# VH-VL binders against Protein DJ-1 homolog C (DJ1C), part 21

Target 1, 167 residues: Protein DJ-1 homolog C (DJ1C), of Arabidopsis thaliana (Mouse-ear cress) (q8vy09r84to250)
Amino acid sequence: KKVLVPIGYGTEEIEAVVLVDVLRRAGADVTVASVEQKLEVEGSSGTRLLADVLISKCADQVYDLVALPGGMPGAVRLRDCEILEKIMKRQAEDKRLYGAISMAPAITLLPWGLLTRKRTTGHPAFFGKLPTFWAVKTNIQISGELTTSRGPGTSFQFALSLAEQLF
Short names: E, the ipSAE of ESMFold2; O, the ipSAE of OpenDDE; V2, 0.75 times the mean of E and O plus 0.25 times the DockQ between their complexes.

## First folded at step 10 (VH-VL; framework fv_inotuzumab)

Design T1 (from T0 with light chain N35D; at its last fold request DockQ between E and O 0.41; V2 from the best seeds 0.00; counts 0 for: pae E 3.0 > 2)
Fold by OpenDDE, fold request of step 12:
Formats: structure tokens, C-alpha cells, sequence
Structure T1 (fold): chain C 167 residues (1-167), chain A 118 residues (1-118), chain B 112 residues (1-112)
């Protein structure tokens, strides 16, 4: 199974690393891709992450799962990546699995229209600000091919849920 | 028993506002969504809008935007619909209805007649 | 907005009759998860509407098996296999795939 985990400046490091690690341990072929011009990016807490490839190398690839970590401005950086947007829209259109955690649902997926008619959870601090009618306060929320979660503390549950769905 | 109980009938003048309440019981208030639907005399059902009682997020039909306000009080498990600048055309029975996402509107209130007349 | 059109607007029938009501949407109601969000309601004067069918073909709890729903995409049907006295009412289909939710104009089932 092929998995994409995109990262950018300000990506939440725990969410990203837990996703990558858990999914790899589950047997997935996980590609960490940078939406920046460099492979190395500094996370939201100052930890540097090294991507496998630039996101441009992923443009024409087909993934069984794309999982979006949160963090600021990481979630914004992901949102503003046109290549990733196209990947995600194709992912959703083809009913392939995708996930978002913490701020990623509201900041990244929502503007792309990928939360429409989807029960969605996210970071507790932003729950009231999640501009979707279908917002819920669950730690893990599965809505069809979309899985969302709340934050770093739920990262393991999030990753495990995705792994269960993937295999 | 799951039920929605609405406030009583209202008679209003044109230009006034009306606020109808919908009290939920028998289930976890914040686990479901609430919609408001009305029926004018001789007409069909018309969706007004909906609210997520947990987040407070609302969606309104365009024709009511600017005139309708839906709110939720989690402490009393009550949803409110306020309609301002009332017109004679707003005369209708107003219903609140619970939505569990999959079923659409599975439980309805008994309805509230709102009469707008000079 | 998604338009929903019911046919017929009214019909007369007798107890025991097979009744069929159709609903057509202006666009496909198929959404993610493979679900189609089309429901049917029964409404009697002075009473609250009652959910009969949800997601095209699922009977709501307590709904008699004489009620059935079918269809896909844009065309949907409510069937009452054998009309009972308590079934004389107005029926509405409703799409809840996207906002705004929209109802059909209704079908009044009257006694012949």
C-alpha cells in the first residue's frame, strides 16, 4: 500500500512522525513529501524533518492513502500547494482514503471542498471555528474515505485507524 | 423517549420578530443536528436552515439569510429559531427536526403556528 | 440548488390499492461513501411529518413493510404495496445530499 504524508514549514512534528512511523510499521510504503523547495523543513516546534522527495515528484502518483498532518503554518503551507490540492482532489474523487488531523481539516481540506457532507473532527481549540455544519468532537471520526482526528495526543489512534482501513 | 417539544403558537404584526423554541429530550443533545422546516397554508414543506448544537455552526437557506437566526443552548437542550422582519408570507407552521446525518430528519417537533397579520 | 420534482401532485386511490409516487432530482444525489441521501416523509394535517424512508430504500424504525423506496441517481420511487386507511396523507421526498435541503412539492393521496 502506498501512502503519502506531505510536510511543510511549521508541520506538527509529532503528528507527522507518528503517522509515518505507525504506517510504515504496519507495512505501508510511506513517502514523505515536502511542499517546500527543499527536502528539509522545520516543524512547528523547531524540529527539522527530512522529506524523501519534493511534492512535485508525487504529482502523477497514485496513493492508497494521503494523510495530512496539522500544525501552523504547516497546514497553510499544505493548503497553498497546488500540486497537493490536485492530488487530494483526485484522491477524494476516486474514493481513495485520505486523512487529516488537528488543524488540517479546517485549514487544508475545507478550502478544497473536501469536507462537504463529511462528519469531521479537528483540534479542540478550533472546534467552534471549524466552519462546517458536520463538525463533531470525537477523537477519531471516519466519514467514508475521510478520517479526521484532533491533535498530537490522538496521533497514534489516528495512525492506527488509518492503518486498519488501509489493510 | 426521544422527542422535540416546541413553544406555543405566536401572533405577530408585520415587521416584528418571532422566536420559536425547540426543546430536545431523550437523547444526547449535542450528538445530533437540528433543522427548521415550515409549511405555509396550502404549500409544501420548506427547509429554512439547520444548526449544529455542539459547535453552534448554522446554515440557512439563502432567502432567509439576514432574517433568520438559529441558536442552541446546551444547558437546556434547546434550539431557537428567530425570524425577524416578519411578513404575511411568513405565516406558517414551523417545525424543528432532528438530523442524525444518515436518516435526514428522523424526529420532528409538534410544530408551532406563527401568524403574521396586521 | 437541487430541484426535486414529485409526480403526481395528487392521486385518488382506494384501500388496498398499490400506490406509486416518483421523485426526480435536477442532479445526481449520489454522494461520498456510495450513499444517496433521499428520504420520504408522510405528513397529515395538524401533525408533524414522519420519516418513512431514508437513503432511498431504508425503512425507518416502526414503518410498515408496505412502504418501500427505490431508485438511484436522479430518479426515485416510493411504493405503498397495499394502501391502508391511515395512509391517506401528503407525501414528500427530500434530498439532503447538499444544502439547501429541498423537498418535492408533495403528493396528496386522497380517498377515491
Amino acid sequence: as target 1 above (167 residues)
Amino acid sequence: EVQLVQSGAEVKKPGASVKVSCKASGYTFTDYYIHWVRQAPGQGLEWIGGINPDSGYTVYRRKFQGRVTMTADTSTSTVYMELSSLRSEDTAVYYCARDDYYEGMDVWGQGTLVTVSS
Amino acid sequence: DVQVTQSPSSLSASVGDRVTITCRSSQSLVYSEGDTYLSWYLHKPGKAPQLLIYEVSNRFSGVPDRFSGSGSGTDFTLTISSLQPEDFATYYCMQYTQFPYTFGQGTKVEIK
Scores: ipSAE 0.835, ipTM 0.926, lowest interface PAE 0.6, mean pLDDT 96
Fold by ESMFold2, look of step 10:
Structure T1 (fold): chain C 167 residues (1-167), chain A 118 residues (1-118), chain B 112 residues (1-112)
Amino acid sequence: as target 1 above (167 residues)
Amino acid sequence: EVQLVQSGAEVKKPGASVKVSCKASGYTFTDYYIHWVRQAPGQGLEWIGGINPDSGYTVYRRKFQGRVTMTADTSTSTVYMELSSLRSEDTAVYYCARDDYYEGMDVWGQGTLVTVSS
Amino acid sequence: DVQVTQSPSSLSASVGDRVTITCRSSQSLVYSEGDTYLSWYLHKPGKAPQLLIYEVSNRFSGVPDRFSGSGSGTDFTLTISSLQPEDFATYYCMQYTQFPYTFGQGTKVEIK
């Protein structure tokens, strides 16, 4: 089972690392990809993260799951990556699993048009600011091929839900 | 038992406003969406808009934008639809309906007749 | 906006007849995971509308087996296999794939 976890400047470290660790322990082949020009990126809380590859190396790959960590400006860095946008649109079009946690549903997925008629949860500090009719307050929300979650405190549950859906 | 109970019939003059209530019971109010649908005499069903009672987020059909306001009171499990600047063509039975997401509008209120006449 | 159009506007039938009503959307209603958000409602004067069929072909809880839905893409059908006295009503299809939600103009099923 192949998984992509993209990261960028300002990615939320707990969300990214828990995703990678849980999915690898479940037996997934997880690729951590930087959307920046280099493999090392500084997370939202100052932790330096080292990706496996640059996102450019992932452009033509097919993944069983693509999972987006949040963080600010991390979610914006992911949103602005055209290669990642194309990967995610293909993921959704082909009905393959994708996920987003914390700020990523509202900041990254919504502008890409990937929340149309999708029940979606996200970061509690911005719940009333989610510009979607379909917002919900659940810790984990599965809506078709999309799974969303709220933040660092739900990262383990988010990753476990994705692992269960993969296997 | 899941129920939506609406307020009673209203008679209004052109230019006035009307506020119709829809009280929900038998389910967790903030877990479902509420829509408003009307039927004018001799006409079909027309969707007006909807509200997410948990967030307060609303969506309105364009023809009603600027004249309709939907609100929710979670403490009483009640949604309201207010339509302003009433015209004779607004004479209709107004329904609230619960949106189950997958099944669509699975539970409907009994309807509220609003008559606009001079 | 997605428009939906029903055919016929009205029909006359007898108890026991098989009745077919069609609904056509102005664009495909297929979305994520192949989900198609098209529902059918029954409406009698003085009563609230009642959900019959959701997501094209799923019968809502408590709806009799004589009601069935089918179709895909832009063309959808409600079938009543053996019309009963309580089935004389107006029937509406509705797309709920995207806002604004839109209803067909209705099909009135009348007793012969």
Scores: ipSAE 0.422, ipTM 0.766, lowest interface PAE 2.6, mean pLDDT 91
ESMFold2 (binder alone), look of step 10: mean pLDDT 92; pTM 0.944
OpenDDE, look of step 10: ipSAE 0.621; ipTM 0.871
ESMFold2, look of step 11: ipSAE 0.026; ipTM 0.631
ESMFold2 (binder alone), look of step 11: mean pLDDT 92; pTM 0.944
OpenDDE, look of step 11: ipSAE 0.754; ipTM 0.905
ESMFold2, fold request of step 12: ipSAE 0.266, 0.054, 0.017; ipTM 0.671, 0.627, 0.610
ESMFold2 (binder alone), fold request of step 12: mean pLDDT 92, 92, 92; pTM 0.943, 0.944, 0.942
OpenDDE, fold request of step 12: ipSAE 0.771, 0.826; ipTM 0.911, 0.924

Design T2 (from T0 with light chain E33Q; at its last look DockQ between E and O 0.62; V2 from the best seeds 0.00; counts 0 for: pae E 3.3 > 2)
Fold by ESMFold2, look of step 10:
Structure T2 (fold): chain C 167 residues (1-167), chain A 118 residues (1-118), chain B 112 residues (1-112)
Amino acid sequence: as target 1 above (167 residues)
Amino acid sequence: EVQLVQSGAEVKKPGASVKVSCKASGYTFTDYYIHWVRQAPGQGLEWIGGINPDSGYTVYRRKFQGRVTMTADTSTSTVYMELSSLRSEDTAVYYCARDDYYEGMDVWGQGTLVTVSS
Amino acid sequence: DVQVTQSPSSLSASVGDRVTITCRSSQSLVYSQGNTYLSWYLHKPGKAPQLLIYEVSNRFSGVPDRFSGSGSGTDFTLTISSLQPEDFATYYCMQYTQFPYTFGQGTKVEIK
């Protein structure tokens, strides 16, 4: 099972590392990709993370799951990555699994148009920015192929939910 | 028994406002969405807008934006729709309907006739 | 906004007839999430509308199996295989994939 976890400057370290660690322990082949110009990325709390590849190497790959960590400005860096946007739109169009935690639903997925008629949760501070007619206050929300969650405190549950869906 | 009960008929003059209530019973009020739909004489059904009672968030059809306000009172399980600056073309039967997200508008209120006459 | 157009606007039929009503949207209703949210409603004078079909082809609870829905993309059909006396009404399709929700203009099915 192939998984993509993109990271960028200001990615939330707890959300990213828990996601990668849990999925790898579940047996997934997880690729950590930097959306920046280099593999070393500083997270939102100052932790230096080393990605496996640059996102450019992922452009033509097919993933069983693409999962987005949050963080500010991390979610904005992901939003602004054209290659990642194309990967995620193909993921959704082909009805393959995708996920976003914390700030990523509102900051990253919403501008890409990937929340249309989806029951969605996200970081409490950004709840009002979601398309809130369909917004929910659950810790984990599955809506078709999309799984969303709220923040660092729900990272393990988010990753476990994705592992269950993947396997 | 799932039920939506609306307030009674109203007669209004042009320029006035009307506030129609829709009381829900027999289900968990905040688990479902409420939409308002009207039918003017000789016309088809027209969606006005909707409300998420859990969050209070509303969406309105553009032509009603600025004239319609929808609110929810979770303590009484009641949704209200207020339409202001009434015109004769607003004469219609107004329905509330619940939406379970999956199937659409499955349960409807009995309708409220609003008549606007000069 | 997505416009939805029905045809015919009116028809006359007898009990036992097969009736077909079409609904055409101005845009494809196929989205990346995979579902097509198009429904059919029945409306009689003095009564609230009744849900018949949701997501193109699924019958709502308690709806007789003479009602069926089909279609994809922009073209959708409601079929009544054998019209019954209680089926004389006005029928509406509605798209609910994106706001604003929009109804077709209605098809009045009248007794011949």
Scores: ipSAE 0.286, ipTM 0.705, lowest interface PAE 3.3, mean pLDDT 91
Fold by OpenDDE, look of step 10:
Structure T2 (fold): chain C 167 residues (1-167), chain A 118 residues (1-118), chain B 112 residues (1-112)
Amino acid sequence: as target 1 above (167 residues)
Amino acid sequence: EVQLVQSGAEVKKPGASVKVSCKASGYTFTDYYIHWVRQAPGQGLEWIGGINPDSGYTVYRRKFQGRVTMTADTSTSTVYMELSSLRSEDTAVYYCARDDYYEGMDVWGQGTLVTVSS
Amino acid sequence: DVQVTQSPSSLSASVGDRVTITCRSSQSLVYSQGNTYLSWYLHKPGKAPQLLIYEVSNRFSGVPDRFSGSGSGTDFTLTISSLQPEDFATYYCMQYTQFPYTFGQGTKVEIK
């Protein structure tokens, strides 16, 4: 199973690393892709993360799962990546699994229209920024092919849920 | 048993406001959504709006925007619908209904008659 | 807004009759993942509406087998295979694929 975890400047490090680690341990082929011009990016807490490839190298790839970490401005950087947007829209259109955690649902997926009539959770501090009728305050929320979660504290649950769905 | 119990009938003058309550029981209040639907005499069912009790997020039909306010009190498991600037055409039976996302409105309140007359 | 046109507005039938009610939407009610959010409700005077069918063809819990729903895209049908005395009421279709939710005009099923 092929998984994409995109990262950018200000990505929440715990969320990203837990996703990658848990999914790899589960047997997935996880690609960490940078939406920046460099492979190395500084996370939201100052920890540097090293991507495997630039997001441009993922443009034509098909993934079984794309999981978006949160963090600021990481979630915004992901949102503003046109290549990633295209990947995610194709992902949803093909009904393949995708997930977002923390503020990523509200900041990244919502502007792309990928939360429409989806029961969605997110970071408590950003819950008000999730202006969808279907938003809920669960730690893990599955809505069809979409899985969302709340933040660093729920990262393991999020990753495990995704792994369970993937295999 | 899952139930929605609404407040009693109301009689109002034109220009006044009415606030109808809908108390939920028998289920987790924040796991479902609540809609309001009305039926005027001799008319069909009309969707007014809906609220997510968990988030407080509301969606209103355009014709009611500016006059309708829906709120939720999680401590009492009660949803409220307030309609202001009442007019005669607002005379109707107002229903609250639970939305389980997949099935639509699966449980309804008993209805509240709101009469607007001078 | 999605317009929902229901027909007929009324009909007279006898106990045991087969009754068919049609609902047409102004646009496709198919949403992502192929789900179609069209419901049917039964409404009697002085009572709350009752859910009969959801997602086009699924009977709600406790709904008798004589009620069935069918259709796709923009055209939908509620069928009562054998009308019973308790079935005389007004029926409504409702799309809940997108906001605002919209009802059909209703079909009053009266005793002949």
Scores: ipSAE 0.585, ipTM 0.867, lowest interface PAE 0.9, mean pLDDT 95
ESMFold2 (binder alone), look of step 10: mean pLDDT 93; pTM 0.947

Design T3 (from T0 with heavy chain Y57W; at its last look DockQ between E and O 0.25; V2 from the best seeds 0.00; counts 0 for: pae E 9.0 > 2)
Fold by ESMFold2, look of step 10:
Structure T3 (fold): chain C 167 residues (1-167), chain A 118 residues (1-118), chain B 112 residues (1-112)
Amino acid sequence: as target 1 above (167 residues)
Amino acid sequence: EVQLVQSGAEVKKPGASVKVSCKASGYTFTDYYIHWVRQAPGQGLEWIGGINPDSGWTVYRRKFQGRVTMTADTSTSTVYMELSSLRSEDTAVYYCARDDYYEGMDVWGQGTLVTVSS
Amino acid sequence: DVQVTQSPSSLSASVGDRVTITCRSSQSLVYSEGNTYLSWYLHKPGKAPQLLIYEVSNRFSGVPDRFSGSGSGTDFTLTISSLQPEDFATYYCMQYTQFPYTFGQGTKVEIK
């Protein structure tokens, strides 16, 4: 099972690392891709993360799951990556799994139009940016192919839910 | 107990504004949206709009855009609805209601009669 | 906008009668997980509206078993299996799938 976890400047370290660790322990082939111009990025709390590849290497790959960590400005860096946007739109159109945690639902997925008619949760501080009807307060929310979660404190639940859906 | 208590009845002239308050108690104020619904004499229920009290995010029914403003004061757990440029057609009982995302509008205020007459 | 239309606009009934009220939406109200966001409210003069049924068929806490909801897609029904004296009121359906939230025009249930 192939998984993409993109990261960028200001990515939330707990959310990213827990995703990668849990999914790899479950047996997934996880690729960590930098949306920046180099492999090393600084997370939102100052931790240096080293990606496996640049996102450009992933442009024509097909993934069983694409999972987005949050963080500020991490979620904005992901939002502004045109290659990642195209990957995610293909993921949704092909009915393949995708996920977003914390700020990524509101900051990254919403502008891409990927929350239409989807029940979603997200970081409490950004809850007001989610559409009222679709916004829910569950720790994990599965809505079709999309899984969303709240933040660092729900990162394990998020990753385990995705692993269960994959296998 | 969960409760919404609204301000008292008001009489206004056409062209004036009215500001109705809705004080919440018995729950975490910022966890739920508050909506406003009105009922004119002899008419059904009409949704006006809603507010997320935590963020101040609002949504208004199109016919009220430009005339309605909803605000929240987290220090007093109170939502306000202000309707400007009042017309006789705005005479109604105005309700606030808490939005439980799953169950809908589960708790309602007692209503506030606003009368617009010359 | 999603239009929601109730039928009938009014009805006369006796205590003990079975009452059925219908609600039709202009488009499907199915959420992506298969859930449908349609609710029913009871409203008496001088009182605030009261939630009866949410998500088509779920009774709100404290609502008697005589109230039931059913339906799917665009067609929904509220049933009162045996009308009681306190049930004479106006009933509204409301869709809350998308903004603006919209109510049916109401069904007034009157004593015959």
Scores: ipSAE 0.008, ipTM 0.555, lowest interface PAE 9.0, mean pLDDT 89
Fold by OpenDDE, look of step 10:
Structure T3 (fold): chain C 167 residues (1-167), chain A 118 residues (1-118), chain B 112 residues (1-112)
Amino acid sequence: as target 1 above (167 residues)
Amino acid sequence: EVQLVQSGAEVKKPGASVKVSCKASGYTFTDYYIHWVRQAPGQGLEWIGGINPDSGWTVYRRKFQGRVTMTADTSTSTVYMELSSLRSEDTAVYYCARDDYYEGMDVWGQGTLVTVSS
Amino acid sequence: DVQVTQSPSSLSASVGDRVTITCRSSQSLVYSEGNTYLSWYLHKPGKAPQLLIYEVSNRFSGVPDRFSGSGSGTDFTLTISSLQPEDFATYYCMQYTQFPYTFGQGTKVEIK
């Protein structure tokens, strides 16, 4: 199973690393892709992460799962990546699995129209501001092909849920 | 028993505001969504908007945007709909309804008549 | 907005009759994992509307077996197999696939 985990400046490091590690341990072929112009990016807490490839190299790939970490401005950087947007829209259109954690649902997926009529959770600090009518306060929320979660503290549960769905 | 109990009938002048309440009971208030629907005399049902009582997020029909405000009080399990700048065509029975997400509006309030007249 | 056209606007029937009401949407109501969010409501004067059918064909709890829903995509039907005295009312279909939720114009079922 092929998994894409995109990262950018300000990506939440715990969320990203837990996703990658857990899914790889589960047997998935996980690609970490940078939406920036370089492979190395500084996360939200100052830890540097090294992507496998630039997101441009993923443009024509088909993934069984795309999981979006949160963090600021990481979630914004992901949102503003046109290549990733196209990947995610195709992912949703084809009913393939995708996930988002923390502020990624509100900041990244919502503007792309990928939360439409989907029950969605996210970071508690953003719950009242989560711009979706269907917001819920669960730690893990599955809505069809979409899985969302709340933050670093729920990262393991999020990753395990995705792994369970993937295999 | 799951119930939605609405406030009583209102009579208002044009230009005034009306605030209708909808008290929920018999279920976990924040697990469901609440919508407001009205029926004008001789007309069909019309969706006004909805609120997520847990998050406070609202969605309004475009024609009501700017005039309608929906709020939720979790401490009292009550949802409110306020409609301002009332006009005669706002005369209607207003219903609150619980949304089960999958089932749609599965439980309705008894309705509140709002009459707007000079 | 999704337009919902309901027909007929009214009909006269007798107790025991088979009644069919149709609802047509301006676009497909299929969404998310194939779910179709179309519901039917019964409304009597002075009473609150009551949910009869949800997701096209599922009877709501407590709804008699004589009520059934069918359809797909854009065309939907409510059927009352044998009309009972308490069934004289106005019926509405409603799409709740996307905002704004929209109702059909209603079908008044009157006694012949």
Scores: ipSAE 0.767, ipTM 0.908, lowest interface PAE 0.7, mean pLDDT 96
ESMFold2 (binder alone), look of step 10: mean pLDDT 92; pTM 0.945

Design T4 (from T0 with heavy chain Y102W; at its last look DockQ between E and O 0.28; V2 from the best seeds 0.00; counts 0 for: pae E 4.6 > 2)
Fold by ESMFold2, look of step 10:
Structure T4 (fold): chain C 167 residues (1-167), chain A 118 residues (1-118), chain B 112 residues (1-112)
Amino acid sequence: as target 1 above (167 residues)
Amino acid sequence: EVQLVQSGAEVKKPGASVKVSCKASGYTFTDYYIHWVRQAPGQGLEWIGGINPDSGYTVYRRKFQGRVTMTADTSTSTVYMELSSLRSEDTAVYYCARDDYWEGMDVWGQGTLVTVSS
Amino acid sequence: DVQVTQSPSSLSASVGDRVTITCRSSQSLVYSEGNTYLSWYLHKPGKAPQLLIYEVSNRFSGVPDRFSGSGSGTDFTLTISSLQPEDFATYYCMQYTQFPYTFGQGTKVEIK
């Protein structure tokens, strides 16, 4: 099973590392991709993260899952990556699994138009930016191929839910 | 079997209110949204609004804002639509419909005729 | 608001005829995730509307294969390849991409 976890400057470290660790322990082939110009990025709390590859190397790959960590400005860095946007839109169009936690639903997925008619949860501070008719306050929300979650405190539940859906 | 069963026909005077019920069965009530659609005589279908029965959040077409109220009773799996300040042009058959997220309005109630006449 | 306009408003046809109904939206219904939320409904007097086609071209469960949908962007078509006696009804397209949801004005298919 192939998984893409993109990271960037200001990515939330707990959300990113828990995703990668849980999915690798479940047996997934996880690629950590930097959306920046280099493999090393500083997370939102100052932790240095080293990606496996730059996102440009992922442009033509097909993933069973693409999972987005949150963080500020991490979610903005992901939002502004054109290559990642194209990867994610293809993921959704092909009805393959994708996920976003914390700030990523509101900051990254919403501008890409990927929350249309999707029951969605997210970080409490950014809940008001989600489409209110479709927004829910669950810790984990599965809406078709999309899985969303609230933040660092739900990172294990998020990763485990994605692992269960993959396997 | 998934079903939506609506309350019976109503005859009202202008200025009155009407409250139509829509009882759901055969599925988990809070997992699906309910919309209301009407058809006046000689007219097409018109979306009125919808309710998320889990949160109670509603969306109304602007034309009805201030005159329509939708509520959900989770204990009875029933949605209500109340339309106030009735006018003769509100004479219509009113339908409730379940929103299946992906497929849209897949299950409909049988319709409730509301007649407004002086 | 997104408006959808149907044509024709009515038509007369015989059993076995090919029928085509067009729906045009005031703006593109294609979103970034690639889905287009345009559906078609059948409505007979005294009965509730019935879902025929969702997301432009997908037949709802139990809908015969003589019904097909096509289109993209702003232009959409419902086709009935060989009209049957039970197909005489009024047909509506509806956009459900954003609130308010909007229906076309309807196309009445009458027996000739």
Scores: ipSAE 0.223, ipTM 0.723, lowest interface PAE 4.6, mean pLDDT 91
Fold by OpenDDE, look of step 10:
Structure T4 (fold): chain C 167 residues (1-167), chain A 118 residues (1-118), chain B 112 residues (1-112)
Amino acid sequence: as target 1 above (167 residues)
Amino acid sequence: EVQLVQSGAEVKKPGASVKVSCKASGYTFTDYYIHWVRQAPGQGLEWIGGINPDSGYTVYRRKFQGRVTMTADTSTSTVYMELSSLRSEDTAVYYCARDDYWEGMDVWGQGTLVTVSS
Amino acid sequence: DVQVTQSPSSLSASVGDRVTITCRSSQSLVYSEGNTYLSWYLHKPGKAPQLLIYEVSNRFSGVPDRFSGSGSGTDFTLTISSLQPEDFATYYCMQYTQFPYTFGQGTKVEIK
């Protein structure tokens, strides 16, 4: 199973690393892709992460799962990546699995129209501001092909849920 | 028993505001959504808007945007709909209804008649 | 907005009759993994509307077997296999696939 985990400046490091590590341990072929112009990016807490490839190299790939970490401005950087947007829209259109954690649902997926009529959770700090009618406060929320979660503290549950769905 | 109990009938002048309440009981208030629907005399049902009582997020029908405000009080399990700048065509029975996402509006309040007349 | 056209606007029937009401949407109501969010409601004067059918063909709890829903995509039907005295009312279909939720115009079922 092929998994894409995109990262950018300000990506939440715990969320990203837990996703990658857990899914790899589960047997998935996980690609960490940078939406920036370089492979190395500084996360939200100042830890540097090294992507496997630039997101441009993923444009024509098909993934069984795309999981979006949160963090600021990481979630915004992901949102503003046109290549990733196209990947995610195709992912959703083809009913393939995708996930988002923390502020990624509200900041990244929502503007792309990928939360439409989907029960969605996210970071508690953004819950009251999650601009979706269908917001819920569960730690893990599955809505069809979409899985969302709340933050660093729920990263393991999120990753395990995705792994369970993937295999 | 799951119930939605609405406030009593209202009589208002044009230009005034009305605030209708909908008290929920018999279920976890924040696990469901609430919509407001009205029926004017001789007309069909019309969706006004909805609120997520947990997040407070609202969605309004375009024709009501700017005049309608929906709020939720989790401490009292009550949802409110306020409609301002009332006009005669706002005369209707207003219903609140619970939405469970899959089934749609599965439980309704008893309705509140709002009469707007000079 | 999704337009929902309901027909007929009214009909007269007798107890025991088979009644069919149709609802047509301006666009497909299929969403997500094939879910179709179309519901039917019964409404009597002075009473609150009651949910009869949800997701096209599922009877709501407590709804008699004589009520059934069918359809797909844009065309939907509510059927009352044998009309009972308590069934004289106005019926509405409603799409709740996307906002704004929209109702059909209603079908008044009157006693012949």
Scores: ipSAE 0.789, ipTM 0.915, lowest interface PAE 0.6, mean pLDDT 96
ESMFold2 (binder alone), look of step 10: mean pLDDT 92; pTM 0.943

